VHH binders against Uncharacterized protein P37. Designs and how they scored, part 27

Target 1, 216 residues: Uncharacterized protein P37, of Formosa agariphila (t2kn95)
Amino acid sequence: CDLEPQEKFRFDPEVDPQFTFGSMTTWEWLQTNPNDEFGFMIEAIKQTGLQDMYNSKTETYTFFLMKDPNWTNNGPGFFSREFNLKNTADRDPKEVFEDPAVDLDIVRNYLLYLTLPIYVDQGPDHLKTLDLPYTFETLSEDVNNQIMTIARDWNYVMQINDSPDLPTGNLGKINVPVGYHNYIFSNGNSVAHIFGLNNNGKMARRYKFGEPKMDF
Key: E = the ipSAE of ESMFold2; O = the ipSAE of OpenDDE; V2 = 0.75 times the mean of E and O plus 0.25 times the DockQ between their complexes.

## First folded at step 17 (VHH; framework vhh_lunsekimig_d3)

Design u2 (from q2 with G54E S105K; at its last look DockQ between E and O 0.09; V2 from the best seeds 0.00; counts 0 for: pae O 14.0 > 2, placed apart)
Fold by ESMFold2, look of step 17:
Structure u2 (fold): chain B 216 residues (1-216), chain A 124 residues (1-124)
Amino acid sequence: as target 1 above (216 residues)
Amino acid sequence: EVQLVESGGGVVQPGGSLRLSCAASGFTFSRFALYWYRQAAGIERELIASIYREGSTNYVDSVKGRFTISRDNSENTMYLQMNSLRAEDTGLYYCAATYKIKYGKDTITFKDYWGQGTLVTVSS
């Protein structure tokens, strides 16, 4: 056969993306508000005084980041569940966090609950066996809500919501899978994962994995 | 339990066609890259076609233009349409499924599933 005029180049789009951002911190990235999806997350961090944690260049963290619907949904959203505060989606985030119904100590501990003091990406170092939950200590200061479990399902999606010590908010009652994995910040000291959107009120993911145990 | 089952192999004359199927169960099919491999007698198994979850495909030069890989995620099935078959295409055809992630600067295969193979004979 003739050698073809050019070999077809090949890339491997198969690998789930691992995005690296050099020295950029998670806080710097969040403040660019990618796709206009993080207005409430940004304001939650400001109102609770946790900027230095998300802005660390040297400390090791795993962050779980919430998109605006995770905060504002009237069904299983954070504000509706924790504070019975509804119809927040089109309000200014600052105004919502300043609403008298909102307890900022609960918000702060929720953000700390979504933060691990170790580096956990989608790889095998901490999550070797699929469909098996692994236990992690979070930074939450609530002694009854310090534990997160993480499993990778059979399609490798990280499933978070199997912690009996979650607050009574959205994550403690329904399974919300990670939608995007492995955003690497601070020269590899931190990794972030972004929750997916549950666009229906059905809790089907709860029955399959991550079911809350708060009903005992 | 994970299962990949090939079918559609058989005996065909040179210039003929066959369509291979690979039915999958026990894993989330749509998240995996899928592959066809071929093994002729006395030769190491070779990759001949790939189809990725975003739909792009790749072929080894010896089958380009003759073979077409496709997937149907609603039926958990991958296909290989084999046209203009030649004696050199005789062999055992395997389907495979892999899930890969980037870990540090390396690409890591987390799962690597294989079928039992289906025999294709191009009879002279």
Scores: ipSAE 0.000, ipTM 0.183, lowest interface PAE 12.3, mean pLDDT 76
Fold by OpenDDE, look of step 17:
Structure u2 (fold): chain B 216 residues (1-216), chain A 124 residues (1-124)
Amino acid sequence: as target 1 above (216 residues)
Amino acid sequence: EVQLVESGGGVVQPGGSLRLSCAASGFTFSRFALYWYRQAAGIERELIASIYREGSTNYVDSVKGRFTISRDNSENTMYLQMNSLRAEDTGLYYCAATYKIKYGKDTITFKDYWGQGTLVTVSS
C-alpha cells in the first residue's frame, strides 16, 4: 500500500514559537518522550517503516500525534475497531503489532491519514480555541475526494478514507479531540498535534473537492 | 484592516497597579485567542499572558497571581490588570494575535498582528 504524499506547502512562522526543539525531528522527540503515552504510535511508525518520514530533516509535515488511548481499548481504540483486538491497553505495543490479526498496511494508512504534507503554524502559544478551520487533504487515498476541516478547539471525527486498502466494515468515524500542536521541530519544520482528551467544541467537517467556504 | 491598539501604560511605583487595554478591530474578535507580550530593555519579547475565546487564561510564572488578563467581546477589547508591580515588570507591552491556516488547497496566511505597544515603567 503505497500512498503518495500530496503537494507540500510550508507555512513560515511570523514569530518564534513558544516551544521549539531546534534540530530535533518528530521521530527523535517521540523517542525521548515515552512518558507522554506515545508507545503505540512509536511502534506503529516502526512497524510500518515510516520512520524516515517522521525523522525527516528536509521535508515539511504536520503530524497528528495520537496518544496510546487512541490506539487501545481505553480510548477510541484503533486496534479494537480495525482488528477486533481486546485488552490492548494492557499489552506491550510491540506485542500487539505482532498479532497476526493486525494488518500493517492498514496501520500505515492510518498514520498517513494523520499526516499533513505541510507545515502548519501554531503561532506563539497554544491556540486553544481559535475558531479557524484548517482544511487539508490526508495522505490516505480518498475515493470521495474529501477535504477535512478542523479547528484547534474542536473535537473532530476522523472518517477513514474510502481506500480499498481499508476494511469496508471499519470506515466509521473516530471521535477525537484536536488537542494541542505546539511542538515545533525546526529542522524538519514539523508540527506535532497532540491528542487532547479533554477538548470540547465543534466537530470537524469534511468537504468535497470544489468550492469550500471558510466560516471565520 | 486588522488593528490592535494598546493603552494604559505609564509610570508607577513598586507595588502599584496599572490596567492596560487593547482595542482590536478588523477581525472576528470573539473567535480568537489573544496575547499580551512585553519587552524589557536588552531582553527579547516574551509572552506573559494568553486569553482564549471561551475565557480561559494562561500566564507565565513571573506574573501569576499579580496579572489578570480578560476580554470583552462586545467591545472588542482585551485587558491586562497588573497589580503588585515590580521593577522587573518595566517594559513595552504588546497585544497580539497570530494565526496561519490552510484552506483546501490554498493557503491563507494571517499575519502576526501587533500593536505599537504601551510603555510600563515601574520605578521608585
Scores: ipSAE 0.000, ipTM 0.236, lowest interface PAE 14.0, mean pLDDT 69
ESMFold2 (binder alone), look of step 17: mean pLDDT 83; pTM 0.806

Design u3 (from q2 with T28I; at its last look DockQ between E and O 0.02; V2 from the best seeds 0.00; counts 0 for: pae O 11.1 > 2, placed apart)
Fold by ESMFold2, look of step 17:
Structure u3 (fold): chain B 216 residues (1-216), chain A 124 residues (1-124)
Amino acid sequence: as target 1 above (216 residues)
Amino acid sequence: EVQLVESGGGVVQPGGSLRLSCAASGFIFSRFALYWYRQAAGIERELIASIYRGGSTNYVDSVKGRFTISRDNSENTMYLQMNSLRAEDTGLYYCAATYKIKYGSDTITFKDYWGQGTLVTVSS
């Protein structure tokens, strides 16, 4: 019993619902390309060689997934500046990631940065309060850029890296909150959360993206 | 499903040695701190050795110099080498894995996993 993902552009009462996909892995689900929204995510995973991680049936992960505009939007604070993907929204993602100007080592480490080695959802046992951030170590191999903070906002959505506890030079506040929560894969071994888009009923915040420093 | 499976327990003479293994699956082993606990009959479970992500270790005084904890992240396995065993080392040995995070400025255990234990008996 696979469920179709839904957009959460408006406040949902109390918590977002959980969506379960049975034995399907996150990678298998992504490859169905729901609503044609994940072409860049799919190709980034392929070109960086991370398929086995997203396709794991046995290991526990939390994934943060990006829709195509998360990759290609050219505004301040969007991921396109991190990946040299400016002005690529109309292009075939396969051709974009094959371009030598796109640094696949940065893309790979960013995907690892958006992955936690622990199951984190908005259920009653994990992110229970709104009063303090939770600080996680991601799977990023970048020695200067491994920390993610997660807090729930007033509308019960995850806010990423909105904390004074974030190390200086670590990836900074992500101005696109999580828009869809609790997509459960691999018979409960993994959960995915999907970043929202610019106009999801919350004020768009366009802060400069944090940059790693050698002095940590 | 997350599993921690201990092995290597058994009956051994005083002064002897045993090597316990803890095989892990279902989680990213290298990102967890790992622990051995011991429980003698009728007594509360006691932490005896720790090994952290960076390889640093900690031991309770009663086992220092006799027990060595180690981890092999490539094999998802933790070990406890137990030398110079004594009758008081008899008990059920559990492996545990914890994922610790900051909550605000405090360090908390976000998740822990436990094995079912392996019995070590030190007797004549």
Scores: ipSAE 0.358, ipTM 0.710, lowest interface PAE 2.3, mean pLDDT 79
Fold by OpenDDE, look of step 17:
Structure u3 (fold): chain B 216 residues (1-216), chain A 124 residues (1-124)
Amino acid sequence: as target 1 above (216 residues)
Amino acid sequence: EVQLVESGGGVVQPGGSLRLSCAASGFIFSRFALYWYRQAAGIERELIASIYRGGSTNYVDSVKGRFTISRDNSENTMYLQMNSLRAEDTGLYYCAATYKIKYGSDTITFKDYWGQGTLVTVSS
């Protein structure tokens, strides 16, 4: 599947981050995570062939980085919901992705869904509370042609369930934490949003594309 | 009503310091990238410092190491600490706030606010 990151509607701040991880790419950073919180995501990237995107030094992206619980049955359970896999939290990521029940095209779409083709500034301070909405369209338009507005510490529903490229019952039917703006990479002005908990109780909002509902 | 009001300008000797302030009202300050511009006599306005929504900053080379831009979202105020001032720093300093969005390949400035400026004169 050759889907592209969402592009139609997005916040685009002028940015030149002062504090970064130097020339390190998102891919490189992921691999150096000391707690292996991104083991499944790393494997997902490998298995789907998206390594070049995450390792880009020329393209500008904002990545939503989903920690392991997002993938396993210890959390929202991407594998459970998409492929009905059990006990994934106790399995090696590579082994899980090699399961014949796993559709790598769906995994790829999921990763692309979690990628903005622009830099979204989050500043040098991690875990800083910001009530700042970010509006973007999902990877694939759903039947309602809607866009999503998310903010730090909000829960949001990934609008995937109505995508023609993903099956019903997918992870898009559940609320997930937006996570935090935390990591800036100078190589291409990339930002990494990490999976986190909702701290403010606010929910992401969905707007129909083209409607003037964006209140920044 | 949206307002950006600069203050802190004045006359200072070379090597001196000034601290400019930009007080904002009428919009959600924390959602905007903020900028200091300056305009010297006979030349075009130039961007000299930027502070983005998360607090990241950027400077033009001519002011790096001497100027520091900062923001206080709780007070809706942006600052420019200017140290080691030089004669070439003389000019009208403007505060600006911008908020941009993209629709496909198009970039739209959703909000673009400017102050009236404060004069900085560096002279012996």
Scores: ipSAE 0.008, ipTM 0.260, lowest interface PAE 11.1, mean pLDDT 70
ESMFold2 (binder alone), look of step 17: mean pLDDT 83; pTM 0.805

Design u4 (from q2 with T98V; at its last look DockQ between E and O 0.07; V2 from the best seeds 0.00; counts 0 for: pae O 12.4 > 2, placed apart)
Fold by OpenDDE, look of step 17:
Structure u4 (fold): chain B 216 residues (1-216), chain A 124 residues (1-124)
Amino acid sequence: as target 1 above (216 residues)
Amino acid sequence: EVQLVESGGGVVQPGGSLRLSCAASGFTFSRFALYWYRQAAGIERELIASIYRGGSTNYVDSVKGRFTISRDNSENTMYLQMNSLRAEDTGLYYCAAVYKIKYGSDTITFKDYWGQGTLVTVSS
């Protein structure tokens, strides 16, 4: 469902579109938004032992941060699709990750797939237009070239294809709404793009296939 | 008018140092990832260093440990500190603000602002 971008995030050419959290890591920032925001993301990171990566002040990463609805059956349904878990939105994240049906290795690979080993921000023109997506190659190696396609206030597509390192129950594509981008952490060492329902609870614009892939 | 002006090039002996500057005007400097390219004689232009909006940097292997890219958004200026220069570093150095996208196998430059270049000659 295509909806209008968030009003408060409308592009202003006179305003820097970046949100800088120079004194915070991605991990630290995530913890400021646990409730109905990044609770599942936080728990996923903990359970998979990837906290150091998200808490890095030295390494350069681009993180795709998935809000809670993207994990639960109330969203794109990571748990529902991959592990056939129901009503995860109503459950404590910790409890869900402790479910015997959940394979933490798959979760880990998913998180790694949501991570780039380089710094890539949205760019000024994408923020200006708000409707021009681009794609990235993620950390996960895939013979089919795994890509993440994002645009502010759009649904993005995480294309996993037939990668053996990703969830086996996945159909090869995941569509999730995209929030605001260019959250910069650790004095610019890392940037995060937020994915999930927008602030007003509306669905983001649906991804369009054939969209551009960012070059870096 | 968009303008990028490189400076700081010159002749230097091997092992020497130079500091290049790129002064930008006419666009929102802080919103762009910035790049240093160089072009040696008979060789295609190559990307050698990148500094992104957040300040993170990347380098090609040949310059890692020797070159440092930095930016001052308040001054709309990008810098390239070049140490331990080698003969193979000789070339025309360009600063650029470039935003590229790909459509399939094709690369499309969405925006590219370029300077005219500054010559760096490393010679004994």
Scores: ipSAE 0.000, ipTM 0.261, lowest interface PAE 12.4, mean pLDDT 72
Fold by ESMFold2, look of step 17:
Structure u4 (fold): chain B 216 residues (1-216), chain A 124 residues (1-124)
Amino acid sequence: as target 1 above (216 residues)
Amino acid sequence: EVQLVESGGGVVQPGGSLRLSCAASGFTFSRFALYWYRQAAGIERELIASIYRGGSTNYVDSVKGRFTISRDNSENTMYLQMNSLRAEDTGLYYCAAVYKIKYGSDTITFKDYWGQGTLVTVSS
């Protein structure tokens, strides 16, 4: 039998506060809809049939979670960028996802794009060097959008897709950094990070989800 | 809890066949490169077969043409079909799953998982 040394508690200023939720899953937490900010995220998960992934007690995931403005903002928000569908903020989420402009296969792959099959918290054990990107392969099956880069900026905030190393056509820089890190679910099997609010988007060299891969 | 579990080892005659499996739990291995290693007594662990997330395979010369690696991502399981077994194939067979990332220009291992091994003995 192996003896594991117990970790002592140490304050580490390079790590954002951790929020632990015991056995609660990410899906269970989302359904409490904290501050009424996740109505579109909840509905996206329902409409695409991905509840079991977010509700897993046994599988290891890193989730990036979107607040309602990340979906609905005109210009930088998901509906505007993927479907040219605007003025969604005051609509019922179910009504928006049922709009004919919305392709649910694209929504599903976007949620998979925001999911990693390994545990990545914001701390220095995974992301050691500031502002240098780490390149991850997400669960997305969209031929043009499978790669996510993550770097910590000088304030130790995770920056997504801020790298010249992204493949041609991949989703570009997400102009909103992660706003809240290290939401720990499913007894530590999963960690979630929550995007902050959008600024103007910069989406260089991106194909839409669902487009065939273009030869270059 | 993440776990890789090998199975299918045992005793087999020279020239016989054996099928190993490696089942993953606690993670989805579809984005992982998967490997079989072999360790004979007193020898360093040797990589013998690889299957990459796109399905391409690689084999060490001593097993090429006799062993076939495959993966079933829907079952989180990979396999090693071993044919025409020889006494020299005797050893402890390990599976590994490796999630690789890029950091700068380098490809590095971000996370790896290892099984406990399954024993294969080729003897009369």
Scores: ipSAE 0.270, ipTM 0.713, lowest interface PAE 4.7, mean pLDDT 82
ESMFold2 (binder alone), look of step 17: mean pLDDT 83; pTM 0.810

Design u5 (from q2 with F110W; at its last look DockQ between E and O 0.01; V2 from the best seeds 0.00; counts 0 for: pae O 14.3 > 2, placed apart)
Fold by ESMFold2, look of step 17:
Structure u5 (fold): chain B 216 residues (1-216), chain A 124 residues (1-124)
Amino acid sequence: as target 1 above (216 residues)
Amino acid sequence: EVQLVESGGGVVQPGGSLRLSCAASGFTFSRFALYWYRQAAGIERELIASIYRGGSTNYVDSVKGRFTISRDNSENTMYLQMNSLRAEDTGLYYCAATYKIKYGSDTITWKDYWGQGTLVTVSS
């Protein structure tokens, strides 16, 4: 019953690293809670009932994963931005998601916004140009937050939502640093990319998730 | 693993009807545009019907009014109802699913998937 050795990250700044986990799903990997960084992500998935999506062995997805500070930072972080709920970093994640300020339908749509219904990595057939963004429709059903743009910059960082084409109201700019992308799960059916810890994206769109769009 | 599996092909007399099905798995079916193609002997595959995410449809003139494309996103299945079949409808019928994105001002195909085909023979 011994765990099979996992491919280790090997730094090469000129080559985009890929990490493969065989038949392990994204949900199974998250449950190991690597470096104790995903407690809030795990609980968000549980509270919203999205485990089957992250645990699919056959469906094709691209997932964007948030570390605990992406959830808990007082400015900006998901709880502070969306619900004006602060000082969450040392609280039990279950208690935070059950706080009356938290709207789980918004949390669910946020997780769906962080999910693409197709496979996107930095392989030879994807993200080939370094200067122009690719615009994807996410699984989100929130009319103000359906679109994600992705580009690779000259340093091989995946740049998310760094585009003038991004519709008003969408979630703002986020980086996926080198070494944080191309986590390949479910025998290549799914890939995950992890948001940077110390480079919080802007939550700077005019609308929070769930807000009505105001057409001027 | 992604699969598109056609079924419902067979032998039918002119004027008859068939209903083709395309069962999909391994991807988010509702987010793809869907297509039926046919291939007669010695001819390249030709698009005959389309159904988009929003439900709008398009048909080539040779099947318009006789064929109806539909989709059931809850069952991950697309259909082609074929009525008033003619000898020239004989061929291998393929389903396809396409995910399109924007790149600059352009709309491009990011990924497409294809089935293996189901044979329709219209013969006396």
Scores: ipSAE 0.448, ipTM 0.772, lowest interface PAE 2.2, mean pLDDT 82
Fold by OpenDDE, look of step 17:
Structure u5 (fold): chain B 216 residues (1-216), chain A 124 residues (1-124)
Amino acid sequence: as target 1 above (216 residues)
Amino acid sequence: EVQLVESGGGVVQPGGSLRLSCAASGFTFSRFALYWYRQAAGIERELIASIYRGGSTNYVDSVKGRFTISRDNSENTMYLQMNSLRAEDTGLYYCAATYKIKYGSDTITWKDYWGQGTLVTVSS
């Protein structure tokens, strides 16, 4: 299964960050926190051969970056849900990806699913208060792939919804915390948004097309 | 206008220490992650240390354990404490910040702001 970056995605921010890591690629920045925050994602990128994409200075991408807890079995982690791996939080990322149970095609599809082939900015306005929530829309877990509005703030977790291009019975059921919602990484043509554990452990409400927007 | 001004550079012997400062103005200091870069002769500028909004820090391997980045939000100043300096630490040191600028209704530009740099020379 060879999944391409998502094209049917609308990002609708309520707020806009005032700063970014503009001098770095997404890949370069990811490596600043390899052990504690993005070790699994870094290894995932390496193992799937997507490093050049994340390190691109010329192509337009919007990346959703998933912190380590989103990958591990501490909660609704990727490895737990996709491959039924246990205690991945205590394991070296490299070692986990070398596990025979891990299908790298699924991993690659997951990364591509978390990638838009366009530059999606946060909006035109400066942010007065940096840590404010915003929303974006992606595919719903519904079979019809309805539009879902996802709120982004420090207190929300999102569920990665199913796509017809994703392997059956896996990625669409993954819940991931939304964190660092106003942190943007860019290198001219690419931006990245961070998803991670929030301090309060609250679940984000999901809205399908036609539902009211989330209150902030 | 966003301004970053480095100071504290100088000549020091190997094993010595220096403390660099970066005074920032023209933006809300506390909202931004800041960075120290350095550029040695003949090589490209490299990121060596980062300090984020919450105070968390990151370092390149070559300076880990020797350099400490810190910030004082009340003074709009970032610091780099450099201990156990080595000859290979010689270079021009820059502080940097990235800032988002709005032009008109829909035009957004990310701009990197740099100081003028402060020279650090480690030599016997």
Scores: ipSAE 0.000, ipTM 0.219, lowest interface PAE 14.3, mean pLDDT 71
ESMFold2 (binder alone), look of step 17: mean pLDDT 78; pTM 0.757

Design u6 (from q2 with S105K K111Q; at its last look DockQ between E and O 0.03; V2 from the best seeds 0.00; counts 0 for: pae O 14.8 > 2, placed apart)
Fold by ESMFold2, look of step 17:
Structure u6 (fold): chain B 216 residues (1-216), chain A 124 residues (1-124)
Amino acid sequence: as target 1 above (216 residues)
Amino acid sequence: EVQLVESGGGVVQPGGSLRLSCAASGFTFSRFALYWYRQAAGIERELIASIYRGGSTNYVDSVKGRFTISRDNSENTMYLQMNSLRAEDTGLYYCAATYKIKYGKDTITFQDYWGQGTLVTVSS
């Protein structure tokens, strides 16, 4: 089918596959809603007007993608954490994003925070040394939340914001590790990584998106 | 953090049996290939048995038919059943775990995690 990986790989039970999708964009792939896991991500992109970014065939991006539980979990999920909005898992995503508790400017900047204007995959090009965090500027316009660090642990799993180098107030360690790496889109111009479903929830101290910078 | 902890070593007579365990924590056990290594006094560590995440196994000739490697992903534990033990089986037994992923057209393979070892002594 038109949204499946275009290159077949020989089965090897010892090797995780590299997912490549030819000319397909991240937005096109998301809209297939694989395994029914991306309804909230799709609607977030629509409600914030970011379709062109995820649909670019020419710009270089790294995207971090959230599955529905990353949005809707009543503890560490995005709606609960950012808006104290609970019991969203079985609701229509459009209805949830229209809830008065939801600030779409915050949603937009969170999506931009999860987007790098540089190609960062699990390989050694930007992440040369294991267990060493590397610093990236995100596309976020939120004054307190512009920096992401990425480290690969000894399992090659990307750990986001596990670093002492983060500015005070920046979003802290994302306790759910990346669950799936290296989804290659747009003929290699973009790569996506998908968060796992581990519900750890506890974050380092930070300002919420949208809050003014606190000076001391 | 990541740990591999061997247990089950001890002293046994030739012809006897031992069962070694390697308890794992801090990583997704089911996605790793697992290995037993043996180091006799004064020689280099040698790979003796492998079990891959798909369940297939491999053994060196000197232990084939006598040793059985197995894994229990629900308990995050690998085992080595050692039967018909010989004096030359004496040594320090290590477990190891490796994670593999494709990178471009190549496979990245690491033996990243090692246990501390458990001593097996086969003596009359």
Scores: ipSAE 0.006, ipTM 0.293, lowest interface PAE 9.8, mean pLDDT 79
Fold by OpenDDE, look of step 17:
Structure u6 (fold): chain B 216 residues (1-216), chain A 124 residues (1-124)
Amino acid sequence: as target 1 above (216 residues)
Amino acid sequence: EVQLVESGGGVVQPGGSLRLSCAASGFTFSRFALYWYRQAAGIERELIASIYRGGSTNYVDSVKGRFTISRDNSENTMYLQMNSLRAEDTGLYYCAATYKIKYGKDTITFQDYWGQGTLVTVSS
């Protein structure tokens, strides 16, 4: 079961982008920043054949970039929860993905879940004076999906909901923290939201679809 | 006419310092994120430093702690202070500017400008 990138998203940015990384694509950026702990994500993209999407120069995406702890047992433990793999933090990403227990379709779906088909620019720094919301529909806590509300300075957590289109593993039961929205790629109009340890005080909120107003 | 003009390149010994300048004209400088790129012989051009509209900066690991990017919006000039230069820093250094334009709520267009480059040679 291949999950497509989320398509029912609504973004209403009220501020102009202030930051960019030039003509670099998300894929290019990931490869040039190995010290930011994207080894597993890079390998995931390779293994699932999604490189073209992350390297797109024509399509518009916002990518949630999940650092290594998101994948390993030192964090939310994607591999542990989905495939019951242990000690993944101590292993080479390539080796982990070569494990026969790993289902690449599940990995692909996870990456696609972390991809918005629209550009949302929030820049590398928090812009507290222009705390503007963005909204998108995601498979969060509610089986009917929810609208997630984020703002420029907000951290938030994502939770893959129990959906027919998603794996039914433990991933849907554990929140995945999302750091900040730092990286803008002009080549393809992509944005990178980084998984990280960031505590800026405000958390994104989730609302049921159809609710009249978002609370910020 | 939009122009970016790099200067300050030259020959320097390892461990030496150089300060590059990028003078901009023909566009609203303060609206742009600015970048230094470099291209060494035989390799592709690489982004090495960024300074955004708000003044925040970013560097590639290879230059962190040695290079400092800065901007003076009043003078429409960007700088790159390069200290502790190494042979591997040799290359043509380019400045670039990128401006994002919002069209509606869903579309952003980027405008990029490039300089001609200034040569930095680090050799004994």
Scores: ipSAE 0.000, ipTM 0.245, lowest interface PAE 14.8, mean pLDDT 69
ESMFold2 (binder alone), look of step 17: mean pLDDT 83; pTM 0.803

